VH-VL binders against f9uss8. Designs and how they scored, part 10

Target 1, 221 residues: f9uss8
Amino acid sequence: MVLTDIEYLLSYLEAHHVPTIKKKRHTYLTYHGLAEHYTYVLKDGIIKNSIILQDGREYNLSYIAKPDVISLLRDEVSRSTDQPFNVRIESEYATFYQVNRVAFWKYVNSTPELQNYVKNYYRKKLSENILRLQRMVMNGKKGAICAFIYSLVDLFGRKVNEGILIDFVVTNDDIAGFCGISSRSSVNRMLKELRTDGVITVKNHKFIIQDVSYLLDQIAN

## First folded at step 23 (VH-VL)

Design rs1
Fold by ESMFold2, fold request of step 24:
Structure rs1 (fold): chain C 221 residues (1-221), chain A 122 residues (1-122), chain B 108 residues (1-108)
Amino acid sequence: as target 1 above (221 residues)
Amino acid sequence: QVQLVQSGSELKKPGASVKVSCKASGYTFTSYAMNWVRQAPGQGLEWMGWINTNTGNPTYAQGFTGRFVFSLDTSVSTASLQISSLKAEDTAVYYCARVEDDFWSGYYMDVWGQGTTVTVSS
Amino acid sequence: SYVLTQPPSVSVAPGKTARITCGGNNIGEKNVHWYQQKPGQAPVLVIYYDSDRPSGIPERFSGSNSGNTATLTISGVEAGDEADYYCQVWDQSTEYVVFGGGTKLTVL
């Protein structure tokens, strides 16, 4: 049968005996702005991309919860590049293939299936970043929170009798960082309003989405 | 050493008033709503309501919307329950208990006051 | 008007396992908390969020919640576990706290 593009990449890395590293929860794989000589590919685990401003605030960009390349935003030929994001482990552990950056691009440039992966990677990341910009620009704060919660469905959603369980723990700090909201108390208040409206609730420290259509209606369209 | 320390037990006549205080220490007072729970002799726990320590807005359970008043003095981290026009049926132990004022809180009461016995007898 | 129903009493021999139930319509969709109250004392939280233990509560206390029944389980019961036990939820529709009627655990 035909492998998906990510399955092909993982098989390729295994066939070339690319080494792996393991990192524990809430440690960082990489930091924004530091030079890095490796490309990392998530094998298993969950990570969060972010940038940290000079005043210490953290703006969260995305989760990666399935195998994928951590970042390909810099040019293909440099021996090293500044990392565009902080990468923090959110699962108990995460495992990454660690491949030399120059070698990675040589693999891609000589392998049509990997070239196709990279093309699809950029399309996917562009679409995701456009949605992130829309969330931050087009919505009020409540709309941004609704968009963020909705975005968790594809990553962590599981159907249950009471609605959609988001099978992942998220904090008010994380939500504030994803939504560009400076105050945890504002996040707290807006989440309580959504609960009062019967849109969301909490089961065992996790979101239950009770009314997906309401979330979508609050998002700028 | 998070603590809720309540005022001492009270013996009152019917028709009098009583004020039960609950002084918080060891934590940020406005981070937790203060709940009041009644327990009549030989009976179970009965939730009376709570007060939001940021806004001062009370919520009273059904049956507690008349003679029972919750109040705050945030300058000394104290919540109070006032019961007016006392009746014999108000004889009970009254507890304060905190609940974190956070969406992710499951509304569990992790810290309780020691209880204040109010006895109403002629 | 959400109602939690507990048996009035449960008896268990020392060293055995006690199971205290808390019934409610679709209680498995709610977060259930459990309190222990010994005579003359304030209640103490022993389980929250169905199955989590506060610091200082021994592992022999555990909880589960599914369907219409939540259960507090105390394994290896000791005489010191003799107390009243209350389940509690928060009801989203009323935004009220609700306690069960309590269960007296007797260790015989």
Scores: ipSAE 0.612, ipTM 0.826, lowest interface PAE 0.9, mean pLDDT 90
Fold by ESMFold2, fold request of step 24:
Structure rs1 (fold): chain C 221 residues (1-221), chain A 122 residues (1-122), chain B 108 residues (1-108)
Amino acid sequence: as target 1 above (221 residues)
Amino acid sequence: QVQLVQSGSELKKPGASVKVSCKASGYTFTSYAMNWVRQAPGQGLEWMGWINTNTGNPTYAQGFTGRFVFSLDTSVSTASLQISSLKAEDTAVYYCARVEDDFWSGYYMDVWGQGTTVTVSS
Amino acid sequence: SYVLTQPPSVSVAPGKTARITCGGNNIGEKNVHWYQQKPGQAPVLVIYYDSDRPSGIPERFSGSNSGNTATLTISGVEAGDEADYYCQVWDQSTEYVVFGGGTKLTVL
């Protein structure tokens, strides 16, 4: 049977008895700028990558909601081991394979299938970052919020009688951090406007999208 | 810590006016909209409307336009309800209650004032 | 405008479970909040967002909401629970707060 590249990586880690760790919601796996000698691979759960600025604002980069490597910005010959992101658990729990960074790259360098995973990983992350930049730079603040909410459909969307439930809790601070908006009050106002227009509402602390076409119309082409 | 303290009971004649004040303490006044709720003797709770404490814009429920005016003095964290041309049917307890000014809040009233009884007779 | 319907009264024996209903068209799509009002006192929030309990409210208070009915449940009812209970929603179409007519809980 032909495995996807992530399935191959997970099978490889299991075959090599790589240990796992488990972390609770809103705890951090790693912190930006601190030394780390492990590579982590998400086995199960949801995490958020971010950088916390000195003024306390959190600049959010992405969610990882399916198995993937947390970061490959450091290789076995890098002089710096500083982590590029804060990694916070957003699900109730998340489980990670924990593998020594140098050992991980030895696995990759000796295994063509893992080399292919790494090439595809970098291409995927670059494409995702380009698309994210386009959505944020080419939209006004309202368009950026609409683009962000729409992006949650593929990650967390579930059809319900009321519309599309985003089965995941986000806050105004989280949204501000993803959308490059300086204040939670600006996010709050724009969400209320969307609700007044019949586009979104709230049920049990989660978004209900009532009008997907409106969201798409607000996103820059 | 968080508290809403209302002005004292009023006895008025028909045709007079009354002003009920509601002083907030222990929280950021502009983070919460101020609601007004009426309860006539032996009756249930009746939402009169609310005032946005950031903009000063009031919203009045149906039936509470004209004679009922919401106002703010943000310098002393106080919301007020003024009722003009009082009628006997305005006899009630008037409550202030806060609702967080947040998309996610669901519009529940977590803190209430003690109530102000307005009696209109004769 | 949107209407919430509550029974005028409910009687329950001490130690038993009280269930107070709040009816409304598609109320299961709305977020329902519940208030307790004892005689001569201001209302107190006891349940919000259908089933969430504010700090300081006993665990024996719980709530549910589906279809056309929301329910406040008080298990192990005590004499001190004797009060009027109101359900409340916010209606998106009118942008108004709506209260139910209230239910008097009597502990016999």
Scores: ipSAE 0.589, ipTM 0.804, lowest interface PAE 1.0, mean pLDDT 89
Fold by ESMFold2, last read:
Structure rs1 (fold): chain C 221 residues (1-221), chain A 122 residues (1-122), chain B 108 residues (1-108)
Amino acid sequence: as target 1 above (221 residues)
Amino acid sequence: QVQLVQSGSELKKPGASVKVSCKASGYTFTSYAMNWVRQAPGQGLEWMGWINTNTGNPTYAQGFTGRFVFSLDTSVSTASLQISSLKAEDTAVYYCARVEDDFWSGYYMDVWGQGTTVTVSS
Amino acid sequence: SYVLTQPPSVSVAPGKTARITCGGNNIGEKNVHWYQQKPGQAPVLVIYYDSDRPSGIPERFSGSNSGNTATLTISGVEAGDEADYYCQVWDQSTEYVVFGGGTKLTVL
């Protein structure tokens, strides 16, 4: 059967004997602004992209939960570039291909299938960033929380008797960072309001979404 | 060194009032709601309700509205249970127990007071 | 008005396995917590979130929860395990804490 563009990239990296590295949960692969000679490709695991603001708050950008390139947001020819964000491991472990930047772009520039991957990558990331901007700008705090929880369905959701289980542990601090909310206590209060309204609950440390329609109705569109 | 220390046992007559105190130490008082649990002699545990230590808002279980009042003195990390118009059936051990005030908590009581015996007899 | 049902008593020989049940309608959808109460003492949390063990509780204490039944299991029962055991949930619809009626474990 036909390989997806990410499957093609992974098989290409394996054929070229690209080395891998492994990182533990809550350690960092890269830091925002740090010069880096490598492009990293997620092989397995879950990571979170973020920026630490000057006041120490962490602004969370996205999860990457499937194989994908961590970042391509820099020029194609420099031996090193500044990393655009922090990358923290959220799974027990994560494994990355570690590819020399210049070599990576040579592979891409000589391989039409990898060029298609890169074009689709940029389109996907642009679309995701537009949606993230809408979430932050067009919602109040509760709407932002609802939008964030809904976004987890495609990443980690599975159907159970009581609704949709988000099969991933998320903290109030993480939610605050995704939603631009200044405190963990504000997140806590709003989550409890949603539970009182019969929209969400907790089973074994994870979200259960009980009423998706109500959740969507709170999101600006 | 997390601790809940309750006031001493009380012997009361029907119609009197009693106030059971529960002094918290070793943790951030406002991070945990305070629950009250009754246990009549030879019987099981009966949840009476809880008080939110951030807002002071109580929630009373069915059957515990009216004569039972939960209160706080946050300045000394103390929760109190007042029982008015005491009846013989109020004879019991009264426990305080904390539950983390967090959406992700399962509402389990990880720390309990030692219990206060209230005896109501004529 | 959610109800939890426990057997009044369970007897187990030393070294054997005790199983204490807690019945409730769709209890598998709830988070079940277990407390041990020895005579004249306050209850002590022994299991929370169905199967998690607090620090200081021996590994021979375990829990499970599915369907309409949650179970506290104590393997290698010792005389010191003789106590009353209570299950507890929080019910979202009423926002109340609910205790089971308690089970007396006797070690013979």
Scores: ipSAE 0.604, ipTM 0.815, lowest interface PAE 1.0, mean pLDDT 90
Fold by ESMFold2 at other seeds, last read:
Structure rs1 (fold): chain C 221 residues (1-221), chain A 122 residues (1-122), chain B 108 residues (1-108)
Amino acid sequence: as target 1 above (221 residues)
Amino acid sequence: QVQLVQSGSELKKPGASVKVSCKASGYTFTSYAMNWVRQAPGQGLEWMGWINTNTGNPTYAQGFTGRFVFSLDTSVSTASLQISSLKAEDTAVYYCARVEDDFWSGYYMDVWGQGTTVTVSS
Amino acid sequence: SYVLTQPPSVSVAPGKTARITCGGNNIGEKNVHWYQQKPGQAPVLVIYYDSDRPSGIPERFSGSNSGNTATLTISGVEAGDEADYYCQVWDQSTEYVVFGGGTKLTVL
């Protein structure tokens, strides 16, 4: 069968002997606002994108849990670009292809298949950002938490007898950062309310979603 | 050092009241709910309920409403169990035990008081 | 309401392995905690979340939970392990804590 655009990119990088790096849990690949000379492509592992606001709060944007380019939110040719996000490893390890930024865009500009990847990448990211904005802007705090938990189903969800296991550990601080909630105690209270309503519970430090339809009903359409 | 220290043993007559105190130290008192557990002589552990140390809202297990009152004095990090109209069957060891007030908690009791023996003579 | 059942007693020779069971309907879907209570003392947490061990509890204490049975396992049993052992869950539907009836471990 025909390769998907990400499969083509990975094959291209392998054919060009692009080196890889490996990073441990809770270390950073990149930092918001610092100059970066490389483009990174996730080979395996899970990472979290975030920014740190002026008041020290961390605003979490997304997880990347499948092979993908970490960020292309910059112009194609510039003397220097700021990294838009902190990128932290959330899995035990993560592995990245490391390619010089200028060289990466030379590959893209000379290779129609990579141009298709970049085009589809931007379309995908635009769609994802629209959904993220809906979660953050159109919901109250409880709706934002419900939307966040629902978003984990496609990333980490696994059917079990009890419902849907989210096979990934998150904290109240992480949830607060994804939902724009100022305190972990507010997150804690709202999660307990959802558990009382029979919507979610905990097994071995991970979410079990017991009632997906209730979760969806709390999210603004 | 995290510790729960309970008041001393009590000898009471039927119809009297008793107050068992549980003083917490070494941790943020309002981060943990306080549970009360009864153990009658030769018997197992029986959960009586708990009190939310942030709100002061108690939850009583079935059979522990009416004569049993949980209370707090947060100024001295102390939870108390008041038993009124004492009966002979109230003779037991009463334990306090904390549970972290967190959604991710499995509701396990990581720290226990030493126990307070209440004896009600008939 | 939810019920946990434990055998009233278990006897084991020193150095052998003790297994104490805690039965409950679909207990494998719950988080099971275990307490040790020596005579005249308060209970002490020895296992939480089915199999996690608090700091200071020897590695010879372990736990498992699946189906309708949770099990506390004590390998290399010592005379100092002689105690009553209780399993405990939190039941979501009632929001109550539930204890098992207790198991007296005798080291002979």
Scores: ipSAE 0.604, ipTM 0.819, lowest interface PAE 1.0, mean pLDDT 89

Design rs1
Fold by ESMFold2 at other seeds, last read:
Structure rs1 (fold): chain C 221 residues (1-221), chain A 122 residues (1-122), chain B 108 residues (1-108)
Amino acid sequence: as target 1 above (221 residues)
Amino acid sequence: QVQLVQSGSELKKPGASVKVSCKASGYTFTSYAMNWVRQAPGQGLEWMGWINTNTGNPTYAQGFTGRFVFSLDTSVSTASLQISSLKAEDTAVYYCARVEDDFWSGYYMDVWGQGTTVTVSS
Amino acid sequence: SYVLTQPPSVSVAPGKTARITCGGNNIGEKNVHWYQQKPGQAPVLVIYYDSDRPSGIPERFSGSNSGNTATLTISGVEAGDEADYYCQVWDQSTEYVVFGGGTKLTVL
């Protein structure tokens, strides 16, 4: 079996005895705008990236549910950098490699396999940002909700007899934050409309997607 | 403490009307739909329908159209069931029960009123 | 209209395990809730979402749901468990609540 580029990164960090830290659900790993001397790599768990707007509302950017670097969005030569996001743990626990930022980039610059990881990382993040832009700018509120639900399929989707189970608990507040909707009651109403239309339902506190094509039809593109 | 307190039991004649009230306390009244459940003597639970406490829109189960009316007074967190043209077959215990008005709710009734016995006798 | 079928009665000796079934077409795809009703009292929720227990319900109450049958299981049955038990679902197609006919549990 061939190691993926993320598996190579993880093995590299282990070989260099990079320490790990463990964080509990709903605690923060990093905060937007604070100086940070480390790069973090998710080893296990699920996190959510967000920004707290000036008015106190939370704008949710993405989940990271598989091993990956938390962020590489800043200048690689600086000893420290401002964090671009709040990073909150969404699983019961999450474990991260904690790598000195300068050392991390030194590893990358001297190791072709890590350089390949970084190139693929940026291409992946660009694609994700394009989809996020579509959700927030090109759709109405209902379309944004459909796009968000569809995005959960790759992260947490599992085929079941009833359709596609989203094997992760998501709240109306989370959905509002991902979709740029100010009201939990508006999210609630639109989810109920989708259920009435036979598109989604709830089983054991989680989404079941009953009609994927309907979700896709609502997405601008 | 979350509580649903119903009005007292009623003795009525056929053809009369009765109003059963259900006063909610200890929670945000508009976050839960109010259900009405009938239980005739020696019989099981029969869902009569529910009323949306945000909109006031009722949904009636089949067979409960006409003589049965759900209503609200949100100023006092009270839901009411009006039964008109009472018949002997309306003799039953009537329960109110709340269901969270949330997409993620499984439509389970976590809190019930104590029940109101309506007896229709000539 | 969706129908839930329960046996009319179940008898169990004290300390043994009671199993109360709730039959329905593809009920395993639905969320099943269970209520206990003691004589002269209002129903009390004992299981929701197939297997979750509300606060204050003893661990000896459990639930399962698969295929065409949901089951309420009461282990270590006590005399105080003697009651009527109802299963309930919400049916997406009609948007109605549906109750089973009820099962009288007798503790002998």
Scores: ipSAE 0.569, ipTM 0.802, lowest interface PAE 1.1, mean pLDDT 89
Fold by ESMFold2, fold request of step 24:
Formats: sequence, C-alpha cells, structure tokens
Structure rs1 (fold): chain C 221 residues (1-221), chain A 122 residues (1-122), chain B 108 residues (1-108)
Amino acid sequence: as target 1 above (221 residues)
Amino acid sequence: QVQLVQSGSELKKPGASVKVSCKASGYTFTSYAMNWVRQAPGQGLEWMGWINTNTGNPTYAQGFTGRFVFSLDTSVSTASLQISSLKAEDTAVYYCARVEDDFWSGYYMDVWGQGTTVTVSS
Amino acid sequence: SYVLTQPPSVSVAPGKTARITCGGNNIGEKNVHWYQQKPGQAPVLVIYYDSDRPSGIPERFSGSNSGNTATLTISGVEAGDEADYYCQVWDQSTEYVVFGGGTKLTVL
C-alpha cells in the first residue's frame, strides 16, 4: 500500500491522463535555449543532459536512466521559459510524460505526496552536484575519467565473472564531455593506460571494470 | 575506398635483405596501426607485430626481434617491413593489415594487403 | 603465452552446417574474431566481436563464444565456403594478437 515517491508521481500522472511522447535514439527531446512550456518526466529509457559551451564543446551533465523528472529549474513563476539543457535519447527509445509546467506545479502545490517527491528530488540533485564538484577539483584528467567510470556502476553496473560489466555503450566523445577533457584522443590514451594497468578492459563493446579499488583510490581522499 | 597495396614478390638468396612495402589509401593513415602477419608455406597465420602509425613506435611479437624492422613513411601513407640476414625459414607470404587505434577496438584486422611472397633459396 | 587451439580440418556435406571451434583458456572473456582465407588469397574478416558480421558477409555465417570455446558456424554450406578459417584474439596482458592454428573446411 505504500508507494515510493517516484512511484506515486507516476501513478498520479497516469490517473490524470497525462499524455506521453516517444523519441528515438540520438534525437533530442529539448534544446538548450529554446522556449519550453512543458515539464517532462522520464517513464522509461535513458537520456543524456548536456550544454554547449561558448568554445563549441559539448559539456555532458548527467545520464537519467530511471524514471525521474527531467528538470525542475523552472517553476510556475519563472521569468525565463528557455530550456536549460540539451536532452538527447541514448536508448533505442525513450518515453516521457508531457505536462504543462504551470499545471505540474499546481499538482505539486496541492498534493503533499508530490511535495515530498520534489523535496527529495532537490536533495538528491544537490548531493549529485556536490559529487560532481568533487570530481572537478581532482588533480589530473585521469582522476576525472576514473570517477566517471565508477559513477556508471550504479547506473549500468552488473557483476560478471571477469569483474563489473557496464551494460551500456559509451563513446570517447561522451567521456570527454563528462570529464571536461578537450579531445577524444586524450580520453583514448588514458583509457589505454588504465587497460595496461589491469583496471579496465572491453568485452562486447562495453567496459569491464577489473579493479574497482584502483578507481576508488583515484577519487578518494 | 580503403585499400592496402603491397610491393611485388621477391626472390632472394640467404644473407640478403628485403623490404616489403604496404601503401594505404582511402582512410586516415595515422588512425590505424599497421600489423604484419607471416604465413609460411602450408602453415597458418603468425602475427609478427605492429607499428603505431601516429608515433612510429613498433611492437614486435616474440621471435621477431633483431632481423625484422617495421618503419613508416607517413608522407606517402606507407608502412614497410625490412628483413635482414635472410634465412630459408623466412620463405613465406607477408601480409600487412590494419587495426583501428582505438581503446574500443577489438583488435580485428578489417583490411588486409594482398600479400608479398618472399622466397629465400640457396 | 596465450594459445588458441583449432581442429586441423572439418568436412561437411553441401547444404549442411559446419562448426569450427577455437579453444582457449577462458576465451569467453575475450573478443574473438574469425577470418576466411581461400587458396592464394589474403584473409577476409567474417566475424568480429564473437558474433558481429561485417557488411557483405552472408547471414549463414554466425559466431558464439562462452567458457573455453568459441565457435564459427556456417549453415547451408556451399562449395565456395571451402577455405581455411582462423580465430584470433587480442591478449590484454601482453598486448599481442594471437591467431589459432587454422581449420581447413572441406565441402564433400
């Protein structure tokens, strides 16, 4: 009888007949800087948030791989309606609830269980951003790559005989964008070094983490 | 169109040297390591090593140090194998083959040269 | 060092299925590639990453890899499939390429 806060949100949206949309891999749900009047809630699939820096590089902010609200940076009284992120679909398909931004906040403001979801959402996002800031202060680009790979364990990790499989395909360009590294060739070199050291390898186009302790040592005090 | 075109067959005496060339076309030469593979008559494929086309650094398999030298001329997208002090046992077909210089590469050889037959006969 | 073992030959009647094995210690943890070599010709990649098929290779060619054995399977064998077949891996510890000894497929 007791739902988790995300389960409550999803059931609430279904009960209110909130429409859904479906998007294909490598298409965009939203673009940074374009006006948007909707709040989107991921129903299923995997997406990547990013922005384009002034120097033209794409900075990747996060994956969302479980049901969650895409962004709550705009409330019902916000003076800006521009979308804060590029949101690209990384799975074969992704499905989203599409709800008017003002209507979404009216639901929240009238419903204690949704208020609890939003409170926990902000706490979760703040904690995630603190961890991202810690990665930004790490010495050396290799530490950033180790932290990124380790962060994939909770999202996509699965124990296998040879270590931890990251059950998701990631490119050097994506890694460069998450780690603030200027080129995919620099990422390539550092990944090869980690493989030579017995830390990671590749099976079937995906990471195998062979030495988790090494990754943790690069990101711990 | 991606191609690897090797130099023609060679007939040599023991103690001589030979240089087998492999000219690449249709792709960015420095994006792929160049491998050398030997096949003696009636025998299987034997990996001799590779050369990093971006750095020029060679890696030689066990048993292929000393007399075997990999080199590059990046200005003409050409890799070369030089074999010194030829022995009868060096009689074989020598192939070049590319492997993408990428962490995600499974290290498979997607494009091969046509092969160069080197015959060492007393 | 790492060794791949293949049977020296396999004979299959036309229209039947050929299975060519490649044995290696924990080969299921490695990425296995397969090459076809017809007489007097260079090898041609027919399977990579255990089971992926390059463009232009018929769907009759398939691959699998688990435990200590990788297998190349050719269904509906034709006379034109008569060739030598090699498996290959890359060994992380040495960073060397390793070939199997090769298997001659004969279509009888």
Scores: ipSAE 0.613, ipTM 0.821, lowest interface PAE 0.8, mean pLDDT 89
Fold by ESMFold2 at other seeds, fold request of step 24:
Structure rs1 (fold): chain C 221 residues (1-221), chain A 122 residues (1-122), chain B 108 residues (1-108)
Amino acid sequence: as target 1 above (221 residues)
Amino acid sequence: QVQLVQSGSELKKPGASVKVSCKASGYTFTSYAMNWVRQAPGQGLEWMGWINTNTGNPTYAQGFTGRFVFSLDTSVSTASLQISSLKAEDTAVYYCARVEDDFWSGYYMDVWGQGTTVTVSS
Amino acid sequence: SYVLTQPPSVSVAPGKTARITCGGNNIGEKNVHWYQQKPGQAPVLVIYYDSDRPSGIPERFSGSNSGNTATLTISGVEAGDEADYYCQVWDQSTEYVVFGGGTKLTVL
């Protein structure tokens, strides 16, 4: 059995006795613009990347819900780096490997399998950023909401008799932040329209997606 | 303190009209739709419909699209139910109850008025 | 039109557990809410979203919902729990609220 790139990274960190830290829901691991001497690797839990807009709103960039490196956006030589985003815990708890930034890059530079992980990480992040740009500039508000909801399927989706359960609680504020929508009432109205059209519904505070094709059609045009 | 206070009991003759009021306090009136629920003597709860407190648009349950009219006076946070051409069958307790106007709301009624008894007799 | 069915009455001894059922076609796909109504009083919400309790409702009230049946469970029943109990859903297809017929809980 061959380890995936991320499985290899996790095994490597365990073998090198990299310590872990644990953080509670709605606390921050890192803040945009503050110096940080560590690279963090998500072991377990769910986090949200965001920035604070000039008007004080949180602009949400992505969830990380599976093991992955939190950020690799600064050069490998600097002992510390400014964090590019706020990182908030969205699960009840999240656990991270905490590795010295310089040591992390030394591991990568000496280990071909980790170099491959980093190469694939950047390709993945570039693709994700292109899709995020598409959501924000090519779709109207309703299209952005549909794209956001569809993006939750790979992260939290679970097939149930009624359709696809998004097994994670999101709020109108979260949706507004991901979709660049300033009006909570606009989010509320568009979600109600989608429910009336038989596209989504709510079960136990979570989305049920009843018509995935509708979501895809809104993203496509 | 969140509260819905209804107008007092009414004794009416067949053919008359009645207006039941429901005054809200302790919350943002326009954040909640106002529901009307009927309970005839010895019977269960029957949903009559609701009114959107932002738009004033009513929705009437099947069977309540004629003699029953929902209205609002948002300046005093009051919803009203008017019943015209009263019949003996309209004898019941009438409740107002709020439901949050939010997609994530499950359409549950967390706060109820005390009820208004309307008695229709000759 | 969507129909909810409740037994007309349930009797339980003090300190025991009462179970009040609410039947409906595929009710497990819906969100079920429960109300308690004592004689001469307005209904009071005791369970919402199948199993959530409002502030002030004791933990001995619980709910479940699956398949064609939702159930309100009251453990450690007290004389003060004697009341009519109603289940309620919102039906997406009609966009109407629907109540069950009610169940009279008698504590003997």
Scores: ipSAE 0.596, ipTM 0.820, lowest interface PAE 0.9, mean pLDDT 89
Fold by ESMFold2, look of step 23:
Structure rs1 (fold): chain C 221 residues (1-221), chain A 122 residues (1-122), chain B 108 residues (1-108)
Amino acid sequence: as target 1 above (221 residues)
Amino acid sequence: QVQLVQSGSELKKPGASVKVSCKASGYTFTSYAMNWVRQAPGQGLEWMGWINTNTGNPTYAQGFTGRFVFSLDTSVSTASLQISSLKAEDTAVYYCARVEDDFWSGYYMDVWGQGTTVTVSS
Amino acid sequence: SYVLTQPPSVSVAPGKTARITCGGNNIGEKNVHWYQQKPGQAPVLVIYYDSDRPSGIPERFSGSNSGNTATLTISGVEAGDEADYYCQVWDQSTEYVVFGGGTKLTVL
């Protein structure tokens, strides 16, 4: 009976027969700056928010790996429908509820439980953005990489005999994009250093974190 | 079209020196460390070490320090193995093999040279 | 110092499945790579990261790794599969590459 805010939202959308769409890995749901009149809610899958720089590199902002609203920067009276980010599918597929923006806010305005979801959504996103700013501004490159790897624990972490498996594949380019590092060779060098120090290792193309305390010690506070 | 082409076989006397070359083509030479692997007649593969093709820094396996020297000529994408004071037990096939210089590579040797037979006989 | 142990030989009838083992302490925590070497030839990578196949290696080659044993499996064995097979890891503690002693596969 006691549903979390997101569980309530998903049940509400199912009860109202909101249609879904499905997208494959490395395709885009939305593009930064293009008009969109829908609110999307992630049902399952993993997506990455980004902006593509002039040199073709992606500046990566966040993953969404649990059911959540993709973006809630527009309300029912907003004149702008421009998307704030590129949204790329990182899992083999991702499924989204697709609801008209105005209709979504009508649901929210008439439903106290959805109002609570929206309130908590903004609090959560603000907190996450503050932490992201800390990572980007207050850390050196190594600290940023450690903070990024640590952030993957809550998203993809699974306890195994060897330590904490990050059950998701990332590339040096992805890490560079999340950490604001222009050089892939710099990311590569710092990851090797962490491996040599016994902090991380690789099993089947994925991180194993062997020393979480070390990661935390490298992150500025 | 990635290739590692090694120099020809050598017949040497004990106490001499030999230099085995390994010329790389079809890829960015400095993106891969170069390994050297020895195989004595009728025996298995024995890792001798590798050389970082960006820095020129070698790593030698235990037992291969001293008489064995790895070097590079990056202008012609070539790694070399020099063996001094040759002994009969140095008789073997010597392979070069590349490993991607990348955290994610897993340190597997995807491309091998054809091998260079060094025979040391008195 | 890390040791990989392979049986010196394995015999298999044509069309059957060959299984070549590579033993090592906690090898399931390592990434295992496999090489095929035919007489007078250089080794060729046939499996990497326990179970991945390089381009050009037939699907009948597969690999697994858990506990203290990694296994190279060749289904539908053909006469052309006769070779020596080596397993290999990279040991994080020493930063050395380590080869197994090799297994001679004979197709009778």
Scores: ipSAE 0.561, ipTM 0.796, lowest interface PAE 1.2, mean pLDDT 89

